# VH-VL binders against q9umr5, part 256

Target 1, 268 residues: q9umr5
Amino acid sequence: SYKPVIVVHGLFDSSYSFRHLLEYINETHPGTVVTVLDLFDGRESLRPLWEQVQGFREAVVPIMAKAPQGVHLICYSQGGLVCRALLSVMDDHNVDSFISLSSPQMGQYGDTDYLKWLFPTSMRSNLYRICYSPWGQEFSICNYWHDPHHDDLYLNASSFLALINGERDHPNATVWRKNFLRVGHLVLIGGPDDGVITPWQSSFFGFYDANETVLEMEEQLVYLRDSFGLKTLLARGAIVRCPMAGISHTAWHSNRTLYETCIEPWLS

## First folded at step 11 (VH-VL)

Design xa61 (framework fv_acimtamig)
Fold by ESMFold2-Fast, scan of step 11:
Structure xa61 (fold): chain C 268 residues (1-268), chain A 123 residues (1-123), chain B 106 residues (1-106)
Amino acid sequence: as target 1 above (268 residues)
Amino acid sequence: QVQLVQSGAEVKKPGESLKVSCKASGYTFTSYYMHWVRQAPGQGLEWMGIINPSGDSTDYAQKFQGRVTMTRDTSTSTVYMELSSLRSEDTAVYYCARVGIPFSDYDFWPDYWGQGTLVTVSS
Amino acid sequence: SYVLTQPSSVSVAPGQTATISCGGHNIGDKSVHWYQQRPGQSPVLVIYYDSNRPSGIPERFSGSNSGNTATLTISGTQAMDEADYYCQVWDSRTYVFGGGTKLTVL
């Protein structure tokens, strides 16, 4: 009688990316019903994150309804941000463990080959001009672009991350916070050898200040203001931090030691 | 600018092992998945497996599971495919091919292919 | 295991339209990619995601995908188009290639 597990993939992924994870779950928790959501696969993962949240919401509602004892979420990379928003917009979610696999929870600011592929002539220092335009905000990767040197533009133009982090005021903020706080456990996973998520501490709600010095979660205004409940969750003992070195971005879902150490203990 | 250069043709005996190299240049080697695909003389293409950008995860076609191994050497920007217990039906041209989107193993397409390595297995 | 079926050979006169089919159960729900391979050369992508052309591929090449059949169409066929053509899909467990079609331009 293990709780069902719902898996939400990341940028340019599909259910195929989780074949090893499903094998591990089957070995340690046989009989677990695991649903990997094949929505917004491949290039469709570039669609605006609020559009993805709506689609994933429609898919998870019947799964949660059939599991009154609760469900677990495993959300990889960009998928972790989708799951953040799901937990906030759903008045009736019954999520026990929300397992965030190397997700840029405070945003992304790094020169990666995703940027060279999508915007060949742009560097991280100039990408704010594209991402903080109306056209740029139609792409998921720009929805969590967080340039620490242009915080005013980020706060005004970010249609997704600034809102779900409570960095900009929103009429639904109080309800979103109340909904998010219903989660049983927030399990944060990430590490220094990821190579894509920049800074890697973004997976633990740390981020760059204006001098590109990383400030950890407890020094963030989001945490200090308790904008969506991080401080409350930490005080409740509901936040788990599980950093691991030696794991690349594309291996978080396919490393057995990582699974046994950081994921398996939270799948009741 | 992007190039995938494979090792030269080989002649092997049944029961021996094969190791083909594929040296990449013109892009960030550690950002792309790599496929291995083979083609027997006069036959179609056959997928063998895929290796992730950092080389710490692989997936192989069921037909080759247990005798194929794929590895990466990031210091030389080289991918390797090793096939053991060779049989005459393993005679083929072996190709490495890059997945077209960084950090993606999804259904996009191989966008660059190596020139191929002919392997002949005969006694 | 998913299977793609292609005719082994198609012949066409220069300037005429060549049509190469790729059959598969519910293939219209999958994304089909097409490769051209000339003798002694590596495959070259000519169509991706059913109907899109990569940079450098002539407008003569087009694709469609519906129901149980995907189709590669080459209008105004030229001698240089003579090659083997392969279709390819992802079926959620593996990459599947068709058997290939030899296009002969008389």
Scores: ipSAE 0.649, ipTM 0.850, lowest interface PAE 1.7, mean pLDDT 91

Design xa62 (framework fv_acimtamig)
Fold by ESMFold2-Fast, scan of step 11:
Structure xa62 (fold): chain C 268 residues (1-268), chain A 123 residues (1-123), chain B 106 residues (1-106)
Amino acid sequence: as target 1 above (268 residues)
Amino acid sequence: QVQLVQSGAEVKKPGESLKVSCKASGYTFTSYYMHWVRQAPGQGLEWMGIINPSGDSTDYAQKFQGRVTMTRDTSTSTVYMELSSLRSEDTAVYYCARVGIPFSDYDFWGDYWGQGTLVTVSS
Amino acid sequence: SYVLTQPSSVSVAPGQTATISCGGHNIGSKSVHWYQQRPGQSPVLVIYYDSNRPSGIPERFSGSNSGNTATLTISGTQAMDEADYYCQVWDSRTYVFGGGTKLTVL
């Protein structure tokens, strides 16, 4: 029988966003138990990511305990960062496939309508003033704001992303790396037409340098230093890259071709 | 300034099809979900469905499933609602309405509404 | 199917406070949005997420939501506030609107 699937949504989302994904899974893997977690829905998705990690952790523990053969995670957008941290903080997770749907794994640096809605007078060039304050770090979106022109501030102020990426020291880093490396497959999905995740290569652990030139995962210090296990996972054959053009941010969970190409093969 | 401008009033016969347009301006068209809501004469508001920012994902109220189709044309910033097999009880003002949070389909509310399109279905 | 119940009509004198109720089973666990519709016009959002006012909506409009009743309150009611008012929630994949309340200012 198929392993259970746990779905973690993104910014301003709920389980409703995944209605098509659930249809696809039911068609190709009938009998799969799919749990879409309705925690931190809507405005609550703005709460600090460490708070969200704690809440989602409590929700996934009983699901994982009932599935001794393992579970799969499908984590969309901001939810992919929640899942990154879950895999690091849980000493006992039994995740086989972690499927990351267009998540800003190296952070976000882009002017989007999310930012206009939240901070109407801010631009990507000045958002660092808000996000890298203690007050700003109480908002999930600021937890993964990564300004390539103020990398020193990002490294010092980021309470979430810099820590889970091993870009800044943390007492638990060695344990977090060990835990993360227990994952069976890291399936990275994203594409150039997303329109929200900036740069889109952030979904594949690529990111801007100081000149806003994108450096791919293998050129990142976090990969080269193997800070949380990316180099080890790649050497093990556990990283899957599935880029797809023509898919906008709100369509990753509702495109049949994307599902069949990038998700379905990993839902054993 | 956000504006939603709908097509003009129509008179239809039972069994015909209707296609109403809603042209958006003043914001990034591909960042917001769009609703369609109707209102029969002297009656309240009735939700018909929703379409995502890119136009490739929809959800329709059960009552209209099989008769309604919603589409987008991003080149003209226009949303369309088609309703087939019209009956006299489909006589209503049809509204488009933008979802208030960008890229979100959660807990839907309409922050901006079109002026409405009166559709009269009579024989 | 989830049902929202509103009084069909509420009447107040100019300058007085109008209260419009929206009843629903355990509605306090849902987010309630309120629309104003003046005769011959499209709906206008006046309150979202129970108690938040959109830009441009006067501060005399306020909302609350607890238990089985959500309430729209209009203080210092003016003639221009005459309209139909609709409450709305999202429930399990559909929008649910109340039947509407006609506010008369006499």
Scores: ipSAE 0.747, ipTM 0.887, lowest interface PAE 1.6, mean pLDDT 93
Fold by OpenDDE, second read of step 12:
Structure xa62 (fold): chain C 268 residues (1-268), chain A 123 residues (1-123), chain B 106 residues (1-106)
Amino acid sequence: as target 1 above (268 residues)
Amino acid sequence: QVQLVQSGAEVKKPGESLKVSCKASGYTFTSYYMHWVRQAPGQGLEWMGIINPSGDSTDYAQKFQGRVTMTRDTSTSTVYMELSSLRSEDTAVYYCARVGIPFSDYDFWGDYWGQGTLVTVSS
Amino acid sequence: SYVLTQPSSVSVAPGQTATISCGGHNIGSKSVHWYQQRPGQSPVLVIYYDSNRPSGIPERFSGSNSGNTATLTISGTQAMDEADYYCQVWDSRTYVFGGGTKLTVL
């Protein structure tokens, strides 16, 4: 039998967003128990990510308990960060494949229409004033805002991304690394035509330097320092990178070709 | 200034197909989902379906499954809704409506609506 | 299927407060949106996310949502407010509209 699949949605999404993915899984892996977690839907997805992590943890614990052979996680967009954090705080998770579906794993720094809608009077160059304030950090999107021009503020004010990345020292860094390393495979999915994740390489732990030049995962300090286990995972062959062009942000969970190429192989 | 301009009224026979267009302007066309809603004469609003920003994903109301097709043309910023096998009860004003949140098909519904397209189906 | 229940009609004198209810099972846990439709016109969003007004909507329009009832309130009702009003939610499988309420300003 196939291992259970747990799905976590993204910002302003719901479990319904994954209706096509469910169809694909049922078709290709019949009998798979798929649970799309219907938590923090819609506007509730703006709640602090740590709060979301706690909520999703409560939901996945029973599922994992009933699946001693392990489970797979499919986590979309903001959900990918939630899942990474979840795997970092859980010392007893049994996740085989962690599939990060177009997630801003290394943060977000872009002037998308999404951002403009949320902050109509702010450009990305000025958003640090909001996101790195105490009240800004009460919003999920600010929890992974990563301004390359204000690294000091990011490191000191980011209450989520900087912590799970181990970029800011904290007493749980070692334990979180250990926990995260329990994952069997880290499957990173994203692409240049996403249009929302900025830079799109963030889905592969790439990101801007101070000159807004995109550096790859292997050039990132978090990798070089193995702060949360990326270097270790890569060394053991546990990281899979699956870039795909021609897919917009809202299509990652509903594209059949993407599913067959990047998701399906890791659901067995 | 967001505007949705729909195609003109149509008269159809039973069994034919209708295709209504909705041309969008005043915003980033490729960032927003689009709904289609219809309203029979003297009746309420009825949701037909939704199409994502890129046009490669759609979701239709169960009632219209198999008869409705929604498409997008990014080059012309136009969304289309085609309904086949028309019946007299398909006589209605058809509306396109933009979802109010970019890249979302959840919660926030139509913040801007087209002017409507009357389609009359009669023998 | 999820059902939204609205009164078929509500009447109010000019200057008075009009209240339109939208009933639904545990609707308080959903986000309710309200649309105004004047005769011969397209629907116009007047309230989103229970209580938020889009730009251009007068302050006399307000919304609330709790328990099993969402409410659209129009204070100081004017003749121009005469219209059909629809509540709307998202449910697990579809977008659901109420049956509509005809507001008459007497």
Scores: ipSAE 0.302, ipTM 0.762, lowest interface PAE 1.7, mean pLDDT 94

Design xa63 (framework fv_acimtamig)
Fold by ESMFold2-Fast, scan of step 11:
Structure xa63 (fold): chain C 268 residues (1-268), chain A 123 residues (1-123), chain B 106 residues (1-106)
Amino acid sequence: as target 1 above (268 residues)
Amino acid sequence: QVQLVQSGAEVKKPGESLKVSCKASGYTFTSYYMHWVRQAPGQGLEWMGIINPSGDSTDYAQKFQGRVTMTRDTSTSTVYMELSSLRSEDTAVYYCARVGIPFSDYDFWGDYWGQGTLVTVSS
Amino acid sequence: SYVLTQPSSVSVAPGQTATISCGGHNIGEKSVHWYQQRPGQSPVLVIYYDSNRPSGIPERFSGSNSGNTATLTISGTQAMDEADYYCQVWDSRTYVFGGGTKLTVL
C-alpha cells in the first residue's frame, strides 16, 4: 500500500487549493490516505511561522504514528518553510519524501501583490524597515523576507529563516540538523515563470548576492558549511531538483504534467 | 483605480450558447482570481465558478458543471464565461468579481464587481 | 449543502440601528462577508472577514460573528442605506450566499 501523504498549504491558502492534486494522486496511487491540513488557513497564514510550526506539529504527530513505514510531505510555497522547520524540531519524524513545491527556501525579495496588499506604500527596497522590526517579525511573510542589500539586518533580526538555515547560531542547531537529516528525499520543485517567488531559484536554495546576481545552492555558505545538512543530503543522493518552465505560482498544485514529472515518482 | 467592464446585454433562444466578457484594468491582472456570479430576476446571488490568475485552473458550482467554461486572455486582461445549452431559467444578470486577496482562492470576497450583463433567454 | 438563512426584510426608522442576521450551522467558525445591492446596481462589499470595513464604507457599518449567527449592524441608519444585503461564506468547494434581506428606512 502507499504511504500516507500530508499536504501543507501556503500564504492565504487552504485545502481547497489542492483539489486537483488530490485527483491526480487518486488516479495514480489509488488508496493513498491524503491529509490536507486546514490549519492557519486564509488570513491566519500570516501568523508567525514558529506558531504555525507548533500547530502543524501537533496535527502531524498522530498521522506519522499511525504510519510506521513512513509518510510523504507535499508543502506548497510558504508551507515548504513550515515543513523545513517541522523536520528539524521533530525528534522522531518518519518522513520519506519531502516535496517542496515552489517554496522560498532561501527567502523572498520581490514586489509581489501580497506585499502591496499588506503594506500598500512599501517597495521591496524599503520593506526591510518593517520586516526586520520586532513588530514585523510577528508576520509570517517577514519571517522569510531576505533583503540581499541588508544581509546584516536579516541575519540579526530574522526570527525564523536565518535560524532554520543555520545562518545564525542557535542552541538547538545540532539536534535540528540531526533530525532534518533523517528525511529520505528532499524534492525541490520550482521554475522561472512562477511570478511570485523571487528569485525563483530560492526554491532550489539559490539566492541573490549583494548585486542581485543569483548564486546557486552549492555556492551558498549554508551549503558549504553544511549548516543543516544540505551538503550531506546531496552527497547521499537524497536531493532531487525538478525545475519546470511555464508554471505560474497558483498552478503548481493543479498542473498534471508537473505532477507526473516531479511529484508522482516520489509517492511510494 | 480598479475597473471591471463587461460586455453588453444579450437576447438568446433556448439551446444557444452565451459568452460574456469582463475586461479588467487598474491592477495586475495576473495576481487575482476572478469569479462569476449571476442573479435571476427577483432572486438572490448565485455563484457559478472561479478561475485562477493564470487561467490554468478553474472550479465550477455543481449546478453548472458540464455546460460552463471560464477562460482568461492575459494579453487583453479579459476573463470570459461561456454557458451552453441555454434554458429560460438562465435569464439573469451575470457579474464578474475580483477576489479580494491576491493569489488566494480561499475565504474569498468580491472586492470589485463588473456592472453586470443582462441575458434574456426566451422561446 | 451549507445554507445561510437571512430574514427577507427589516424595517427601521431613520437614525435608528438596523440589525440583519445571517444564520448558519457553526458559522462562527467561518469568515462572513457582507454585500449591499441597491436597485439596478452591482453588489458592493461593506464588510469582509466578519468585522472589517473596506475603504469608503462608513463607520456606522459593523459586523460580528459567533456561534450560529453572524450579524450586520448599521447604526444611525440613513435613507441611502436602503438596499438588499447579502451575507456570504466559503464552505468546502462552494461560495454560499444568504437569500438576502431588504432593508427599508422609513
Scores: ipSAE 0.727, ipTM 0.880, lowest interface PAE 1.7, mean pLDDT 93
Fold by OpenDDE, second read of step 12:
Structure xa63 (fold): chain C 268 residues (1-268), chain A 123 residues (1-123), chain B 106 residues (1-106)
Amino acid sequence: as target 1 above (268 residues)
Amino acid sequence: QVQLVQSGAEVKKPGESLKVSCKASGYTFTSYYMHWVRQAPGQGLEWMGIINPSGDSTDYAQKFQGRVTMTRDTSTSTVYMELSSLRSEDTAVYYCARVGIPFSDYDFWGDYWGQGTLVTVSS
Amino acid sequence: SYVLTQPSSVSVAPGQTATISCGGHNIGEKSVHWYQQRPGQSPVLVIYYDSNRPSGIPERFSGSNSGNTATLTISGTQAMDEADYYCQVWDSRTYVFGGGTKLTVL
């Protein structure tokens, strides 16, 4: 039998967003118990990510308990960060494959229409004024806003991304690293035609330096310092990178070719 | 200024197909879902389906499954809705409507609507 | 299927407050949107997410949603407000409209 699959949606999504993925899984892995979590849907996805982590934790714990052989996680967009945090705080999770589906794993710094909609009077260059304020951090999108030109503010004000990355010292960093390393495989999916995740390499833990040059995962301090276990995971062959061109952000969970190439192999 | 301009009125016979276009302007076309809604004369609004920003995913109302096809052309910023096997009861004004939030097909509905396209199906 | 229930018609004198209800099972847990449609015109979004007004919509339009009833309120109703009003929600696999309410300004 196939291990259960738990799906976590992204910003302004719901469980319904994954109707195609569910169909694909049912077709290729019949009998798989797939749970698409219907939490923090729509505008509720703007709630602080730690709150979301707690909510999703409550939902996944019973599922994991009933699946002693392990489960797979598919986490889309913002959900990928939620899942990473979830795996960091859970000392008893049994996740085999953690599939990060076009998630801003190293943060977001882009002038997308999402951003323009939420902050119509702000450009990405000025958003630090909002996102790194106490009230800004009450919004999920600010929890992973990563301004490369204001690193000090990011490190000090980011209440989520900087912590789960181990970029800011905190008493749980060692434990979170240990917990996260319990994952069997980390499957990173994304691509250059996403149009939302900026830079798109963020889905692969790449990101801008101070000159907005995109550096790869291996060049990131979090990797070099193994602050939350990326270096360790890579060393043991547990990281899978699956880039794909021609996929827009809203199509990652509904593209059959993408599913077959990047998702299906890790659902066994 | 967001604008949705639809194609002109059509007269069809039963059994034929209609194809209505909706040309969008004034915003990033590839960032928003598009709905199609119709309204029979003297009746209420009826949801037909939705198409995602890239055009590679659609969701149709169960009533129209198998008869409706929605497509998009990014090069012309145009969304199309085709309805086949037309019946007299398909006589209606057809509307395109942009979802009011980018990259989302949840919660938000249409914040901008086309002017409507009257399609009359008669023998 | 999820059903939204609206009164077929509501009448109000100019300057008075018009109230249009939209009933649905636990509708308070959903996001309700309202559309205005004047005769011969396209629908216009007047309220989204229960109580938010799009740009250009007069302040006299307001919305609320709790329990089993969402409500569109038009204070100081004007002749130009005479129209059909539709409530709308998202339900699993469907986007549901109410039957519409014809508001007559007497």
Scores: ipSAE 0.316, ipTM 0.759, lowest interface PAE 1.8, mean pLDDT 94

Design xa64 (framework fv_acimtamig)
Fold by OpenDDE, second read of step 12:
Parts: structure tokens; C-alpha cells; sequence
Structure xa64 (fold): chain C 268 residues (1-268), chain A 123 residues (1-123), chain B 106 residues (1-106)
């Protein structure tokens, strides 16, 4: 039998966004119990990510309890950050494959239409004024806003990403690292034609330096310091990187080729 | 200024196909989902389907499964809806409608509408 | 399938308050959107997310949603408000419209 699959949606999404993925899983892995969590849908996905983590934790705990052999997580876009945090705070999770589907794992810094919609009077260059305020941190998007030109503000004001990355010291950093390392495989999926995740390499823990040059995962301080376990995971062969071109952000969960290439192999 | 301009009225016979176009302007075309909704004469609104920003994903109402096809042309900022095997009951005004939030097919829906395209199906 | 129930018609005198209901099972847990459609025109969004007004929609339009009923309220109703009004929600499998309510301004 196949391990249960838990799916977490992204910003302004719902469980309905994964209807195609459900079909794919059913076709290729018949009998798989797939649970797409219908929490924090639509505008509710703007709530603070820690709140979302708590909600999703409550939902996944009973599922994990009924699956002692382990479960797989598929987490899309913003949901990928939620899931990473979830795995960091849970000392007893049994996740085999954590599939991060086009998630801004290293943060977001781009002028997208999402930002224009939410902050019509702000550009990415000045969004730090909002996002790194206490008020701004009440919005999920600001919880993973990563301004490379204002690193000090990011490190001090980010109430979510800086913490789960271990970039800011906190008393739970060691434990969170330990918990996260319980994952069997970390499958990172993304691509250059995403159009939303900026830079797209963020899905692979790449990100801008102070000159907006994109550095790879291995060049990041969080990797070099193994602050939350990336270096350790890579060393034991637990990180899978699956880049794919030609896929827009809203198609990652509904592309058959992507599913077969990047998702299906890790559902066994 | 967001505008959705649809193609003109059509007269069809049973068994034929219709294809309505919806040209968008005044916003980032590749960032918003587009819905199609129709309205039979004197009747209410009926959802037909949705197409994502890139055009590579669609979702159709079950009633129209197998008969409807939605496509996008990013070069012309145009969305198309084709309905085949037309019947008299397909006589309706067909509308394109933009989802009111970028990159989302959930909840916030229909903030801008085309002017409608009347399609009459008669023998 | 999920069903939204609206009264077929509502009449109101000019200047009075019009109330249009939209019934649905646990609709209070859904986001309700309202559309206005004047004769021979396209639908126009007048309320989204239960109670929010798009730009250009008069303040006399308001919405609420709780329990099993969503409500569109038009205060100080004017002749130009005469139209069909549709409520709409997202359900697990589809987007659902109410049957529409014809508002007549007497």
C-alpha cells in the first residue's frame, strides 16, 4: 500500500486547486489516501504563517497518527514554507517525502501582481517599510519577504522566515533543526518560467545577495552554517532538486509531465 | 482601465460549433484567470469554466465537459471559448469575466465582465 | 450540488431600503459575491467577500453573511438600482449562482 499524502495549498488557493493532482495520484498510485487540507483558503491565506502552521498542525497530527509507516507532504507555493515550519516544530512527525512545489523557500523579493494588488502604492524596493513593521508581519506575504538590501531589517523584523531559517538566533533553533532533519527526502521543485516566485531559485534555496546576484543553495549562509539542516540533508543524499522550464506558477499542481517527473517518484 | 471586449453576435445551426473571443486590455493579461459564464434568454447566470493565466490549465463545469474548450493567446491578450455540438438550448449571451485577484481561481470572482456575445442556435 | 436560493422579486419605493437574501447551507462559512445586472447589460460586481465594495460602487450598497443567509442591502434605493441581482459562491466543485432577484423600484 502507498503512504498517505497530505497536500497544503498556497496563497489565495484552496483544496480545489489540487483537483488535477488528485487525479494524477489516483491514476498512478491507486488506493492512495490523499488529504488536501482545506484550511486558510482564499483571503484567509493572508493570515500570519505561524497561525497557519498551528492550524495545519492540528489537522496533520491525527493523519500522521493513523499512518505509522509515514506520510508524504506536497506543499505548494506559500504552503511550502508552512510545511517546512511545521516539520521544524513537530518533534514527532513521520514525513517521508516533503515535496516543496514552487515555494519561496528562501523568501520573496519581486514585483509581482500579487504585490501590486495587496500594496498598490508600493514597489519591492520600498516594501520593507511595510513588511518589516509589526503591522506588516500580520500578513503571510511579509512573513517571508526577504529584502536583500535591508538585511538588518529582515533579520530583526522577520517573524517567520528568519526564524525557521535559523538566521536569527532563538532558543528553539537546535530543536527545530533536529525536527526538520527527521524528513526522509526534501524534494525541491521550481523553474525559471514560474513568473511569481522571485527569484525563481528561491524554490531551491537560492537567493539574491546585496547586489541582486542570485546565489545557489550551497552559497547561502543557512547552508554553510547548516542552521536548519540543509547541509546535513544534502550530505546524506536527502535533497532532490527538480527544476522544470515552461511551467507557470499556477500550473505546478496541474501539469502531468511535472507530476510524472518530479512528484510521482517520491510517492512510493 | 480594464476592458474586456468580446466578439460579435453569431447565428449557428444545431450541430455546429461556436467560438467566442474575449480581448483583454488595461491590465497584465498573463496574471489573471478568466471565467466564461452564459445566460439564456430570461434566465440566470450559468458558469461554464475557467482558464488559468498561462492558458495551460482549464476547468469546466460538468455540464459542458467534452463540448467546451477554453484557450488563451498571450500575444493578442485574447481568451477563447469554443462550444461544439450546439443545441437550441445553447442559445444564450456568453460572457467572459476576469477573476478579481491575480493568480487565483478561488473565491474572488468576476470583477470585470465583457459586453457579452449573443449566440443564437436555430434550425 | 450546492444551491443558492434567492427571492424571485423584491419591490421597494424610492428612498427606502431594499434587502435581498441569498440562502445556502452554512453560507456564512463561504465568501459571497453579488452582481448587479441591468436590463440588456453585463453583470457588474457590487459586493465581494460578503461585505466589500469595489471601486465605483456607491456606499448605499452593503452586504452581510452569517449562518445560512447572505444579504445584500441597498439603502436609499434609487431608480437606477432597478436590476437583477445575483449572489455567487464557490463550492468544492463549481461556482454557484443564485437564481437571481429582480429588484423593482416602484
Amino acid sequence: as target 1 above (268 residues)
Amino acid sequence: QVQLVQSGAEVKKPGESLKVSCKASGYTFTSYYMHWVRQAPGQGLEWMGIINPSGDSTDYAQKFQGRVTMTRDTSTSTVYMELSSLRSEDTAVYYCARVGIPFSDYDFWGDYWGQGTLVTVSS
Amino acid sequence: SYVLTQPSSVSVAPGQTATISCGGHNIGYKSVHWYQQRPGQSPVLVIYYDSNRPSGIPERFSGSNSGNTATLTISGTQAMDEADYYCQVWDSRTYVFGGGTKLTVL
Scores: ipSAE 0.027, ipTM 0.619, lowest interface PAE 2.8, mean pLDDT 93
Fold by ESMFold2-Fast, scan of step 11:
Structure xa64 (fold): chain C 268 residues (1-268), chain A 123 residues (1-123), chain B 106 residues (1-106)
Amino acid sequence: as target 1 above (268 residues)
Amino acid sequence: QVQLVQSGAEVKKPGESLKVSCKASGYTFTSYYMHWVRQAPGQGLEWMGIINPSGDSTDYAQKFQGRVTMTRDTSTSTVYMELSSLRSEDTAVYYCARVGIPFSDYDFWGDYWGQGTLVTVSS
Amino acid sequence: SYVLTQPSSVSVAPGQTATISCGGHNIGYKSVHWYQQRPGQSPVLVIYYDSNRPSGIPERFSGSNSGNTATLTISGTQAMDEADYYCQVWDSRTYVFGGGTKLTVL
């Protein structure tokens, strides 16, 4: 009787990362069919986000078709951006709860160990030179790199995030907004101790201005212009914010208290 | 520089428990998962399990489930591996090893290894 | 349970090419990592993701992985390469090591 749950992982992850989440769901909602998609695992998670969206779309179509009463999405880190695009490009999705676990919804601007590993000589201040090139846009992490000091380059070069956020025009923008608005609930989860998502408020559609001062969702142009439906969803009471301190980036999918507080209530 | 420093050699009797420590330095402790791998004298490498130093989540090889417990202390950047109900066949060198990709537990390799802790179980 | 098969020993003359195999069902669809262990020392990563070398590992070390066999190749083999070599893969929910190959350089 519980709706099926589809899980989309993040950067350098696989279904293995969600073993504890599956245990929690099985304990509180026994009988739930949970599918953790093993597509773009490990290094394959670096492939362009539009490529990942197409692959995940093909995987979720038969699952949604078998569940006419709806499905829930739990999408972690980079996976939250994949799920945002899925909700926009699918004319027929039946998603009830979209649960975004610490995903950089407005983008990323941080000096993380991911950057040190991938681009050892780069810092957040100069990564725009790589990410906003055609070569850089072939890497998923660059698809949501959002340098607040080079917003003009972000708007022109971002092949993914600027389009999905409606920050740059696209022929399908009206249809994407209509599709996204079919979601039942947008559950946003994140916190100050994540240590990877920078600023952490990006998980709640907040982001840096040019002085690196964080502006919250309601102060963002994408919200004020209702570019893809955030203002409409908030007015419907369909946006849930669940911030939690004390949780690091790799702990969102394996913390029982977080699960019980922020995820469990939305798995009808 | 990245270093993993393990506790010293131990001699145990059958039925006792073992607790080995592995202190990390030279990197952000919570950014990398940590393996435990053992090697019996003259034998190959055997994976025991993995721990997430940030979230305290674990996974253990089937052979050790029910006997092994992995924990961490973020204030000291130390991971621990405890093995109970020791038998003579648990005589081995026990290694901690850092997972090679930050924030990932999938398809990993050990990029840095501790020096090993020799544990002898005999009566 | 997934099993990796390695020859127990391989012998090579100094300066010659050594090849160490790692057999597994459809191993070509998995990523293979290789470790070197000298007597009394901890393992050292020499190859990851089939063919990538970590910083500090000589270019004479290379790897390949196709079908049912992954191979570690050491060209111009030196006395210092004498060691045990282990292959490793991830399978389902566990990490599997091969039995190890003792490389003798004489």
Scores: ipSAE 0.791, ipTM 0.899, lowest interface PAE 1.3, mean pLDDT 93

